# VHH binders against MKRN2 opposite strand protein (MKRN2OS), part 10

Target 1, 223 residues: MKRN2 opposite strand protein (MKRN2OS), of Homo sapiens (Human) (h3bpm6)
Amino acid sequence: MHCAEAGKALIKFNHCEKYIYSFSVPQCCPLCQQDLGSRKLEDAPVSIANPFTNGHQEKCSFLLRPTQGTFLREYDGRSDLHVGITNTNGVVYNYSAHGVQRDGEGWEESISIPLLQPNMYGMMEQWDKYLEDFSTSGAWLPHRYEDNHHNCYSYALTFINCVLMAEGRQQLDKGEFTEKYVVPRTRLASKFITLYRAIREHGFYVTDCPQQQAQPPEGGGLC
Short names: E, the ipSAE of ESMFold2; O, the ipSAE of OpenDDE; V2, 0.75 times the mean of E and O plus 0.25 times the DockQ between their complexes.

## First folded at step 4 (VHH)

Design p19 (framework vhh_7b2m_4)
Fold by ESMFold2-Fast, scan of step 4:
Structure p19 (fold): chain B 223 residues (1-223), chain A 118 residues (1-118)
Amino acid sequence: as target 1 above (223 residues)
Amino acid sequence: EVQLVESGGGLVQAGGSLRLSCAASGFTFSDYAVGWYRQAPGKQRVVVASISSGGSTKYSNSVKGRFTISRDNAKNTVYLQMNSLKPEDTAVYYCAAELGYSPFYDYWGQGTQVTVSS
């Protein structure tokens, strides 16, 4: 049953003045043992979306994965992430010390950042050719790989910036791209991993309900 | 619900000035970058100017020195002050906010027409 639940969204429900997270609403509350099927829950259960996707099914996207293992099972929250760019046919282009690799498998549990809007038909039609031409250039040979400035991330971001320029948009530096698009997703992923592992180990995870009318602390003019 | 509403467009003679406004709602305005784009008939939409959440500005070469972008976080509004207008500046001007979904996904306003006569 547990293995069957591993690919599902998590469920959050309210009982005993607590938020309870699980793979599905249990028959009995883990805190008070009351039958949940015979009593109405205070609020409707909410699905928490899985932040991970099969990267081979994502077109024209920037992908992140752990260098070793999977996010849900092995990722420690600190080890380096490997990044790549998908084409329209399920191939993940990525740059390493072995040069540009074109992976047909291995990215089944990835964080995905879509790159093209659905209405960008002209760019989508040329995407695979542009990505292949970019990736075949002498700039991305194995001997040019360098951990700090000429790596999987600089490869992907340089290609993204080429597409941004072609579409009349402003280029992004590493800090801008990371803070705007990567960090929010890795933060959500980290929270999901924590919940998932706790549920896997204990069958459920519990947090306190926020107080009525409670507001988060104010900081720097932000709410 | 995210909304951007432009205003301030109109007809002006070459050498004149206009100030465009973009009123934002439905998101935490102060946290996000906002840009001005323009599209002339039969041309691609191109970036004109942008301003970060921290107030850092960028300008296209065609408008640098003539246009100034600014923001008022208390009013959830971005401005584009356009000076020394040229007939080539004639276009529909769009406000766009990039809310972190994708570097190619912007939320757009409906646009405001700027016409510069010779």
Scores: ipSAE 0.278, ipTM 0.609, lowest interface PAE 1.6, mean pLDDT 84

Design p20 (framework vhh_7b2m_4)
Fold by ESMFold2-Fast, scan of step 4:
Structure p20 (fold): chain B 223 residues (1-223), chain A 121 residues (1-121)
Amino acid sequence: as target 1 above (223 residues)
Amino acid sequence: EVQLVESGGGLVQAGGSLRLSCAASGFTFSDYAVGWYRQAPGKQRVVVASISSGGSTKYSNSVKGRFTISRDNAKNTVYLQMNSLKPEDTAVYYCAADTLGYSPFESYDYWGQGTQVTVSS
């Protein structure tokens, strides 16, 4: 079986009155062993998008990754997440105890929050310079790093707020940004990780379908 | 057929109150963040208040403590309670809804046509 990659979807289909999740529709139903290739499924299979992307291919985006390993392999839901911001040339800017790093690799399996839209040409043209100028300020030197208040997240959010202000938009505090943009994606990612690991281990994952409405038997005539 | 319709605007004396309503149709309202914007003649449209799908609220400094935004998902409606109105609050007030959680730099997906608020001296 091919390992899941960033961007690779899962399939959800209906059989045996269950929802069945897999990497592809199998030849036989894993629950009843009936051949699915000779009979059309009642409902078309649904693709579940992979919530992870190659961050080095995402322009002007906020990225999240586990501090150690990958989401699909090592992430346990408890380990710290590291965040960064992409420029227009595949470089991920991120702040750590070593100062601002400019990574050309390592973010191939990331959660991405797009920042600039493709039609924002004026800001897109200035983005790399603004990010570099922001990142070279004395505020982001190694000795200023502090786990709770001056970290990778505060670095990224401060830059985002500078750009929001420049675009005439409302600034966001940490709680607002996290609730609106981060939490929905991490919830989706957690669900996907659970499904992916179950499918990898067992070949499929099963959940119950909502109950179908019962129909009363056809009535006979009255005397 | 997505629509946002503002109502509740009018003429009030300084120090008065108004309650604006924004009725939404044609989309799953509860999934969207909704904001109130205003535009005075010859000025840019500026944010007044916003409320997330989860109920978190944010206010511009000019209205903080005077205005309250709230939502009723069962009625597909968002409200702006405006107290202690000032002549500077005179503007057309717009309701806007966006794709929640995808980008802080996206324009709101849907805009209403606006409701006029006039505060006399």
Scores: ipSAE 0.224, ipTM 0.604, lowest interface PAE 2.6, mean pLDDT 82

Design p21 (framework vhh_7b2m_4; at its last look DockQ between E and O 0.45; V2 from the best seeds 0.00; counts 0 for: pae E 8.2 > 2)
Fold by ESMFold2, look of step 5:
Structure p21 (fold): chain B 223 residues (1-223), chain A 121 residues (1-121)
Amino acid sequence: as target 1 above (223 residues)
Amino acid sequence: EVQLVESGGGLVQAGGSLRLSCAASGFTFSDYAVGWYRQAPGKQRVVVASISSGGSTKYSNSVKGRFTISRDNAKNTVYLQMNSLKPEDTAVYYCAAERLGYSPFDEYDYWGQGTQVTVSS
């Protein structure tokens, strides 16, 4: 199989009073042609975090993917996103008009929000049972699916809120969860997609001073 | 050294005002959500107000309309303006910063040492 696109790292470095983005520090500055390899840059290169991971290798996580296609190849920043919850084996439970599906593939380029941390050991032991029991309740039958109020996102968030209650934590409404945990990741993803595609096409990407960096597009609908 | 430092606490009469500051060093606030918490003597630490990296705010019902949280990312500082103070607001006030993109189940990444606020009747 060819190498996954999500495996490449992006860097930012400062030269010629510009920020230059690339896959690696080039031998020569692409703007002024000065040799970069024999001297330190003014600032050390900064790695740009890769927002994508193979969701089937994520345990107990909230995942996002485009409803159609992949983030790096096809996503236009405005198309709908689909969400799901992984069990401890990377099986992605997700709700759609077809009911709850248990996907073993299809989420290899996903944004992941971890839901359990090591200090929540007891919950991990019960996670698969709780997720399965939740998913087989009558609330998530196919005929109950509704685009605005009873969809993939409400399924995932309702489960998350059940776990939060079991841990004595405050529940989260959709806006709160989205703003705090989803939007920061989708903004990084949008910026990463823009940079990645520009670097693939042109070899590098350039911005002026730090205040002039492009703002990533907002993600599409969730579900 | 990564550090959060609260300041601006003190003794104030009921109905008065205080402004708390939380200054960060060793990291930048632009990637963090910040919350103010308080702990009354013998009580559990509870959230008072929070502000996202993008500036969106939330308040507990007990302080909504009286307290205002704001941030100045250029100064790496978050403020809590406390108006119409009541004796029940007496507590040690802490700021805490949570890195963007972490789990809803994660603990805050950094905590301050606290500043005492005492509201006399």
Scores: ipSAE 0.012, ipTM 0.404, lowest interface PAE 8.2, mean pLDDT 80
Fold by OpenDDE, look of step 5:
Structure p21 (fold): chain B 223 residues (1-223), chain A 121 residues (1-121)
Amino acid sequence: as target 1 above (223 residues)
Amino acid sequence: EVQLVESGGGLVQAGGSLRLSCAASGFTFSDYAVGWYRQAPGKQRVVVASISSGGSTKYSNSVKGRFTISRDNAKNTVYLQMNSLKPEDTAVYYCAAERLGYSPFDEYDYWGQGTQVTVSS
């Protein structure tokens, strides 16, 4: 029963003029061993949300997961990512050399990009039909799979663009979609992975506090 | 309060140039993609140009090679340099901002009031 560690947030707190990251606030500072119990409200720990979600709980979303392993454990930052689209019930549609698959599991640790807003009721009602109709098209047969051009990413993006077109909206090219929606989330994920792994290995991670740029002294108005 | 304020519109002769500015306030401008839209009389509003937070630009076919979108994050301003203007470019031009990273189906979060551009033959 691999307890989906996917839900653990990180904690950031200030001590010793450093930012210290951990899974929880320790009783004592790992740097100076002072008791952290009497913290001023100003030094309240900040929770860093886990960027990974259970993809099956993310309705009408674009999902990313490692092709092999998990983001937190095995992902090396270079490995291929697999892409999927969720329906309203959390089934993940994805395209591979085996054709379009409908996964009820396997996406428990994913990066998610919501495609529909909660107020898009009309589109949500049609979403599953659109996705199924799209997926049953002869365009996405197994023998048409190509690693570079006709793959899991193109499947997802083509679907998104079909929906956009149906709604009279501008389509997105791969570059635009990637830059606008994928890259910000993958960067966040990368940072989180780095922190997570460091904490797992050492118990904590330490960074320098960004020097509050000393606000230039408000020039004392010469009375 | 979030505001987008367009400026730089006006009357110009065909072949002339205009530079539109859109000043943003009340939100973290750097986190938003911004775009220029135009609406001609009796026509639908259409995208003219967009620029991502990272600086990637996109243009409609009708303005490609003539218009240039740019942004200054320090000034919270987006610009549209319009060269070789044509009568067909006559429209109200709107600035819009969209928060990055939400949904490809999201509408722009913020809109300006628009600025009139009139190109005379």
Scores: ipSAE 0.154, ipTM 0.514, lowest interface PAE 1.8, mean pLDDT 89
Fold by ESMFold2-Fast, scan of step 4:
Structure p21 (fold): chain B 223 residues (1-223), chain A 121 residues (1-121)
Amino acid sequence: as target 1 above (223 residues)
Amino acid sequence: EVQLVESGGGLVQAGGSLRLSCAASGFTFSDYAVGWYRQAPGKQRVVVASISSGGSTKYSNSVKGRFTISRDNAKNTVYLQMNSLKPEDTAVYYCAAERLGYSPFDEYDYWGQGTQVTVSS
C-alpha cells in the first residue's frame, strides 16, 4: 500500500458572510447552527492542500525542515530551517558542522521544491553519482562549515547550480532562488500552520474576510 | 487542448490606454502564475508584469505606475491595463502561464501567439 498523500488538507467554506475553516464539513454552521447539507454545489467547500510532504519519498528535490521538531507541532516561526537534497533512493543529503549527512529518516514533514523534470532522463540516471561525488569533495568537510556563507543552504544551492549549468541553464544566486522558490512555499506553510493549530484547538476557525497573505516568519535564516 | 489567446492590441496615440486580455483554456488556470512579456523588432523578449496564482504582482521598472496586471480565475483570464502609453511601449505582447516556484528546471508551460501594440507619437 502506498503511504498516504499529504491528505491532511483543510477545508474552507462560506456561511453567514464569513469564511470558515475546518478539517471536514461540519453538519451545522458553528455560527448559526443551520444544516449545511441542505444545498449542493453553489457553496461547495474549497480544499486547502497540505504544503508538507514526506521528503524521503521525493526524488531529486530540495527540502526544507525545522532544525527542531516538525512544522505543524513544534515550529515557532523563528527557529532555523535546515535544507537538503534528495537522491533517487529516499536519502536526504544535507550539510552541517558534522559534514555531509545522508539521512534515511527525519524529513517526513518537509517543504519540497522539485528539481528534475520527467524529460531529464540523462541527468536522472547520473543524479545519485553526481550528488555523491559533489558531497565527498573537500569543499564540504566539517571544518569548512560556516553559519553565514558555507552552510546547508550554500551546499544545496551550489549543487543545484552545478546541475543547472550541466543542463545549459542559467545559475541562480541565493536571493533569486529564495525569492522565487522558497519564500512562496514558506509563506503558504506559515498560513497553513496558523489555520491548522487554530482548528486543532477550537475545532474550526472563522474570519470576516479573506485573510491577507502572511509573511514568512523570521526563521533566523535557512541553516 | 491547451491554449492562451491574447486580445486587445491595436494602434493608439501616445498618452492613450489599452487593456490586453489573455484567455486560458485546457488547464487549471488558477494553479498558474501568468506573465506578460513584450518584444520590439530587433530586440530580445523581456518581462513586463507578472501575477502569481495567489494574486501577488510584480512589474518591470519601465512600466511601474503605468501598467496594472490583474486576473479573474472564474473567467480563466488575465488582464494588462496599460495607461500613459509611450512610443517605446510599441511591441508584440505575449502572455505566458508558468508554475512560479515549482522548479528551477521548469520552462513556461504555455505561451500565447502575441498581440501587436503600436503607440504613435
Scores: ipSAE 0.302, ipTM 0.671, lowest interface PAE 1.7, mean pLDDT 83
ESMFold2 (binder alone), look of step 5: mean pLDDT 81; pTM 0.815

Design p22 (framework vhh_7b2m_4)
Fold by ESMFold2-Fast, scan of step 4:
Structure p22 (fold): chain B 223 residues (1-223), chain A 120 residues (1-120)
Amino acid sequence: as target 1 above (223 residues)
Amino acid sequence: EVQLVESGGGLVQAGGSLRLSCAASGFTFSDYAVGWYRQAPGKQRVVVASISSGGSTKYSNSVKGRFTISRDNAKNTVYLQMNSLKPEDTAVYYCAVETRYSPFTEYDYWGQGTQVTVSS
């Protein structure tokens, strides 16, 4: 049984005209050292959700993890990400130079893109069989692995497109899928990793509050 | 509370132009990708153009070179400039917020639509 360091969540609060990020509201402001009892903050602290999930608990989902280590501890923001697809029983199907792997562990800290919704019962009851049949085809043997065009990503996206077609939906190319579903999540994850590591090293992280330049409307209505 | 309101539709002759507007309210507009869709009578609703939160644009093959999508984040508005209109462009035009939840999730927010009719 593992407990996540810092409860897997961050908080943001306002003091000294700054946004302050930490694992919990400290007793004193790290910038001015004044007491931060609940009565001294103008706005309630905001919880920042962990963008990572245990992929083995995500059904019918597309997962990303670093090829080496974990997002929060080892990922450098530049190394390759490995991708896979979950079945309904906590197994992550992924394609590598060793062929299709069926992992029961190793994806506990993943970015998840959900694929099927619970109301898609007809497809959901066939999902595990479709994924297994797709994965045992001759297209995904070890000798066919190729880093640029026949890899873990093309394996996962080809399966997603087979399911989309079976549901009467439009196929997605790599650029479309990546821009719409992957990039927003990796961008969010990168921001979270930066905050998390700074808080671990320094106890807190500080940013400037955005400035709003509002001018009252000159309501001279020429009717 | 979330609303998308289209305007600028109408009747135009083939070869003419129209500019559609979609005014957004009730959410942080600049964070979202927005698309234009159209639906002709008895046909499926199809994508026409989309623009990302960062301003990247995509067009369907049927409108490339004739239609231009743009956004004004200060006014919470997205536009579709339609040039060289053809009778086959006749449809109700909808704007929609693109969700990034799942490839199988429908758009959560649609406008009411604006009618475009192109006469021969």
Scores: ipSAE 0.250, ipTM 0.615, lowest interface PAE 2.1, mean pLDDT 82

Design p23 (framework vhh_7b2m_4)
Fold by ESMFold2-Fast, scan of step 4:
Structure p23 (fold): chain B 223 residues (1-223), chain A 119 residues (1-119)
Amino acid sequence: as target 1 above (223 residues)
Amino acid sequence: EVQLVESGGGLVQAGGSLRLSCAASGFIFSEYAVGWYRQAPGKQRVVVASITSGGSTKYSNSVKGRFTISRDNAKNTVYLQMNSLKPEDTAVYYCAAELGYSPFEYDYWGQGTQVTVSS
């Protein structure tokens, strides 16, 4: 079931002094072929959370997606990412050469940065109105679009800064926003894509254990 | 009211040890990552060590093998055990709580505790 596999979190388990990544714990170790069903693994398997989410289910969030295709299948790691802001009703507001688009679909595999928190009291109820009013301003007309300086990113960041200022907080420039909130998530996403594609191609992915000191002997084993 | 209070700083000779503590209040401590940062005179504040809610730890290369971060969720406290201290470790040490990776959430910082390592 290819679709079910594509939607699953990754599993990491330890065997043969290696970290083994797969969609599920196999019956036999891919490295030593030993039956894992009759053996208890040294450590419990851990689930690696999918860094991608359905952006249409993320309220009041900044989203990133590839311009073409999806992160897991088509993204090459180098092509430009498209960004948008969600309202409370599953609509993704994004700015392009055609002006502000209001997408009800297409962002099902996105990186999400939550924006509005429950403690932002007055803004929660007014979010959709503020986003719509911002988006209908003359600044975001189609003919004002410019790839380098007046684009989907500047649209989204300007809105975020309007909200920050309304809450009495300091504005962020592009470098600050990108380094603090975007880069850590894209780095995590890149690692997950690498693992996912390797597992899809080979059934599993193997890494060496980190450089760790051995546990000190317990009680010297005098018995 | 979120508050972080550092303690345990002081003057120590090179090769010595110190244990820093950070007492947290005003949030559900056990659910958040917390870290230690330091700022030397004339330099930017940099990360030293961090610990996740699940207990996973991360260290800067300059302190790996010498410093140990730990947490006690029952006491809402994070610790930094500093061994084999060097003059280059001299800084004000701050604890911080990462209450989300969102531009609309504040990182909460303590006031800092001074660590001075003499030759």
Scores: ipSAE 0.252, ipTM 0.605, lowest interface PAE 2.0, mean pLDDT 82

Design p24 (from e02 with L99I S102L E105D; framework vhh_7b2m_4)
Fold by ESMFold2-Fast, scan of step 4:
Structure p24 (fold): chain B 223 residues (1-223), chain A 119 residues (1-119)
Amino acid sequence: as target 1 above (223 residues)
Amino acid sequence: EVQLVESGGGLVQAGGSLRLSCAASGFTFSDYAVGWYRQAPGKQRVVVASISSGGSTKYSNSVKGRFTISRDNAKNTVYLQMNSLKPEDTAVYYCAAEIGYLPFDYDYWGQGTQVTVSS
């Protein structure tokens, strides 16, 4: 069983002309102590999506996790992230100094980038075979591991490019993949971690209620 | 709604040239990469060329040196200049914009424009 607070989505609600973030709507407003159960909130509470998922439940996805600890509790925001690719059976393929690992556990709190739509049945049928064949290549033996240029990220991206080529699509370099797919999710995750830790320490987090903050705290191009 | 409309296809003799256009609407065109794909009868749809929001271009090996992709953000249009056409270039040519968050999911495709190269 995971922590009850962590299992619940973060909630944003409006009271006292502020946005209040918490794990659940409290019985009393933390700012004015008014009973929220005896009056309706002007606006319905908004659920803030948890950016982390159990990677072992994600099919055909690119996953990121901290090398040490979990995102919500231990991650410092600066240490390197470890990456992997899931097959259709909850196994996370990842490359380290010990070669290709096939993990059945350890990725329960991951950032997930789905690579395929659920309706891509032909690709999904071939996915596990492609991933296994790619991963048993001599290119990904333990002695070939190198921190800067032949690592978990280059392993995952090379596989993604093999699939893109097989589908007749344009290959992506590291900068392109990172900027388009990874950075928006890590920015969102960073904001969520900040909110989560503040709520765990203080019970709630408060921001002003201007038009620009009416949107959920999303990354990327949201303004 | 998002829409991509290809034009400029037709019948041409081997060694000839065609210029394809793709007019985009319903999204902020300048923010997204756009590509040209082609599909010959009984074959998989394959990438031909792509251009990033910043203007960086990529080409498949089969067309490199013969085809040129370009964009005009003021007109929300991407172009494919096709020179030294060969019979094997015969295909329906599609414009695609990747607006979603998935690497293998081109959210929007045009209806295609037929290019036929006679020998």
Scores: ipSAE 0.022, ipTM 0.421, lowest interface PAE 5.6, mean pLDDT 83

Design p25 (framework vhh_7z1x_3)
Fold by ESMFold2-Fast, scan of step 4:
Structure p25 (fold): chain B 223 residues (1-223), chain A 121 residues (1-121)
Amino acid sequence: as target 1 above (223 residues)
Amino acid sequence: QVQLVETGGGLVQPGGSLRLSCTASGFTFSSYAMNWVRQAPGKGLEWLSGISGSGGSTSYADSVKGRFTISRDNAKNTLYLQMNSLQPDDTAVYFCAKELGYSPFEYFDYWGQGTQVTVSS
C-alpha cells in the first residue's frame, strides 16, 4: 500500500500567467526556467489537501477504498468501492462474501467520513464493544452476503443507523447517506487523482488561469 | 465570511401560507446539506426539515410533514421553506442552518439570525 503517497499534498502556484501544480515549489519555473528561490512569488502558493488518509489511523469512521488497487494508481473512477467501519484501535471492520473481516492493514489510502466528534467520550468508550457485538451476529455470516441487498455498504449503514437510534437521532437511508456524506468527498477525490497522476507522469501540471483572466468587477486580474 | 440571511417571516392567519428564504454566502452552497429549525416562545429548538446538497433528498419532522416543503436553488445560493396550513402553534423564530458535512452526528456550524413567524387571528 502507498502510505507515504496517501499523505502527500499538492502545491499550486502562479507563474508565466499559468497555474502550476507540483509536489513542491521548484527552484526554477518548469515553463520559463526563471529562478524562484531568491524571489517571492507574486501570489502565495496554495496547498491542496490530500483527500486520502490512512484509514487505520482514523477512529470511528466510515471508510471507502477501491476493491482493486489504490485510488491514486489503479482506480478508474468506475469500478466498485469497498467500505468499512473503523474501531478505536486501527482495525477496519468490513463485510464480504467471506463474512466480517477485521483488517489491520490494506486501508492505508482511503476516503474517511468521521462518524463521531472527538469529544464524544461516552460513545467512543462503547464503540468497539458495540461494533464487535453487531459484527458477530448471525446476520453477517458469509452465506448471507448478497451483492445488491446484503453487502459491505448495507452492513456499514445498518451499524451507523443502530448508533444513530441509540443516540435518539433519525436513521439514514442509503441514498441520503451517500448523497450527503459520500458524494462530496468522492468529487474532491476525483479532482485530486487527475492532478496527482499528471504530476506523477510529467513532474508538474499546468492550467490556464481562466477565472482570473475574466475581467473582475474592480478592474483587472493577475491572470 | 459565512453568512445565512432569512427572509419571508411575518404575521399570518390560521390556515394561511408563507414562504421563507435563506440566502447563503461564503461557502460552496451545493456541497452542504441545509436545514430549517424553529424556536417557539419559551421552548427549545425544534428541527423541522433537511435537504441534501444536490436537493435530491429531503426529510421532515412529523409535526410539519405534509404541510411544509423544503427546497433549494443552488444557482442562487438560496434555501426555501414553503409553509402551508399554518397553525397558531407554528408561531416561532425560524432559522436556516448549515450542516458541518463531516459526520451524521455533527449538527450545524452556522446559523442565520432567524425570522419571526406569527400565526394569529
Scores: ipSAE 0.017, ipTM 0.334, lowest interface PAE 7.2, mean pLDDT 82

Design p26 (framework vhh_7z1x_3)
Fold by ESMFold2-Fast, scan of step 4:
Structure p26 (fold): chain B 223 residues (1-223), chain A 119 residues (1-119)
Amino acid sequence: as target 1 above (223 residues)
Amino acid sequence: QVQLVETGGGLVQPGGSLRLSCTASGFTFSSYAMNWVRQAPGKGLEWLSGISGSGGSTSYADSVKGRFTISRDNAKNTLYLQMNSLQPDDTAVYFCAKDELGYSPFDYWGQGTQVTVSS
């Protein structure tokens, strides 16, 4: 996996009554060629955070990645996403037709959703044990894998619900979890990918409005 | 409508062998993964082995790996468990269980068959 692009922020600045997106503020405006150093921008440039993180450095988190390739380079916006759960030691637990995999690499460009609240100190200490015990229970053996109903997403969500129940909190169904936690992040990621690829191709991207995307494209299923 | 009938249990000496059978009716047998589960006296349920609908994939608990073999005959709607090198700790009621789409690893559909390993 090409992890060199992970964490690479985008810059948004205003010039020529336009919003201009680039990897850095250039010496000259790409629209009018005026020197931006001698004529200061009216508003300070805004940094747009990269929505992707190295999943192996995220503790106790739900991760999403494309089944093949990386978000920034290969993801088409329609192919299935694969999901996993991190432990406290950089291992990503994920469920496939080969059973539960424990990956030490491959998730360097992921969308991360933290699963622990700041006040869940006891759960953090038991997390790796609970995740390992859950993953070896037998429910997640290779012969039980089924694309629509017993897959990487149901594996991850069932574990999340076990954690919620252990903490005395209400369980979430697939729709509730997806709408509350997954959709906002995939929508932000789609916008970032669009801007990133345009800047890679043309050196910059220009709009009259900060929103370039009316609605996110229809994605594929989650593993 | 779903019916599972376990047979083949009995009394056997330590080191002996038994073959359990489970005959299924009321559903399309080849479309579902099948499992063997046991319950020893005074203990909880223990999953032993699972087999995919096609028979192409199998899984075993560490306690029985190398001693027990799961298989199926889809033409006869029958699930098997070949048990070798039986130990007193294998004494239990053995159940076959149909996998349903869901989060529970065990769905019980039979009455079970008693296996007793004793002198």
Scores: ipSAE 0.000, ipTM 0.202, lowest interface PAE 15.1, mean pLDDT 81

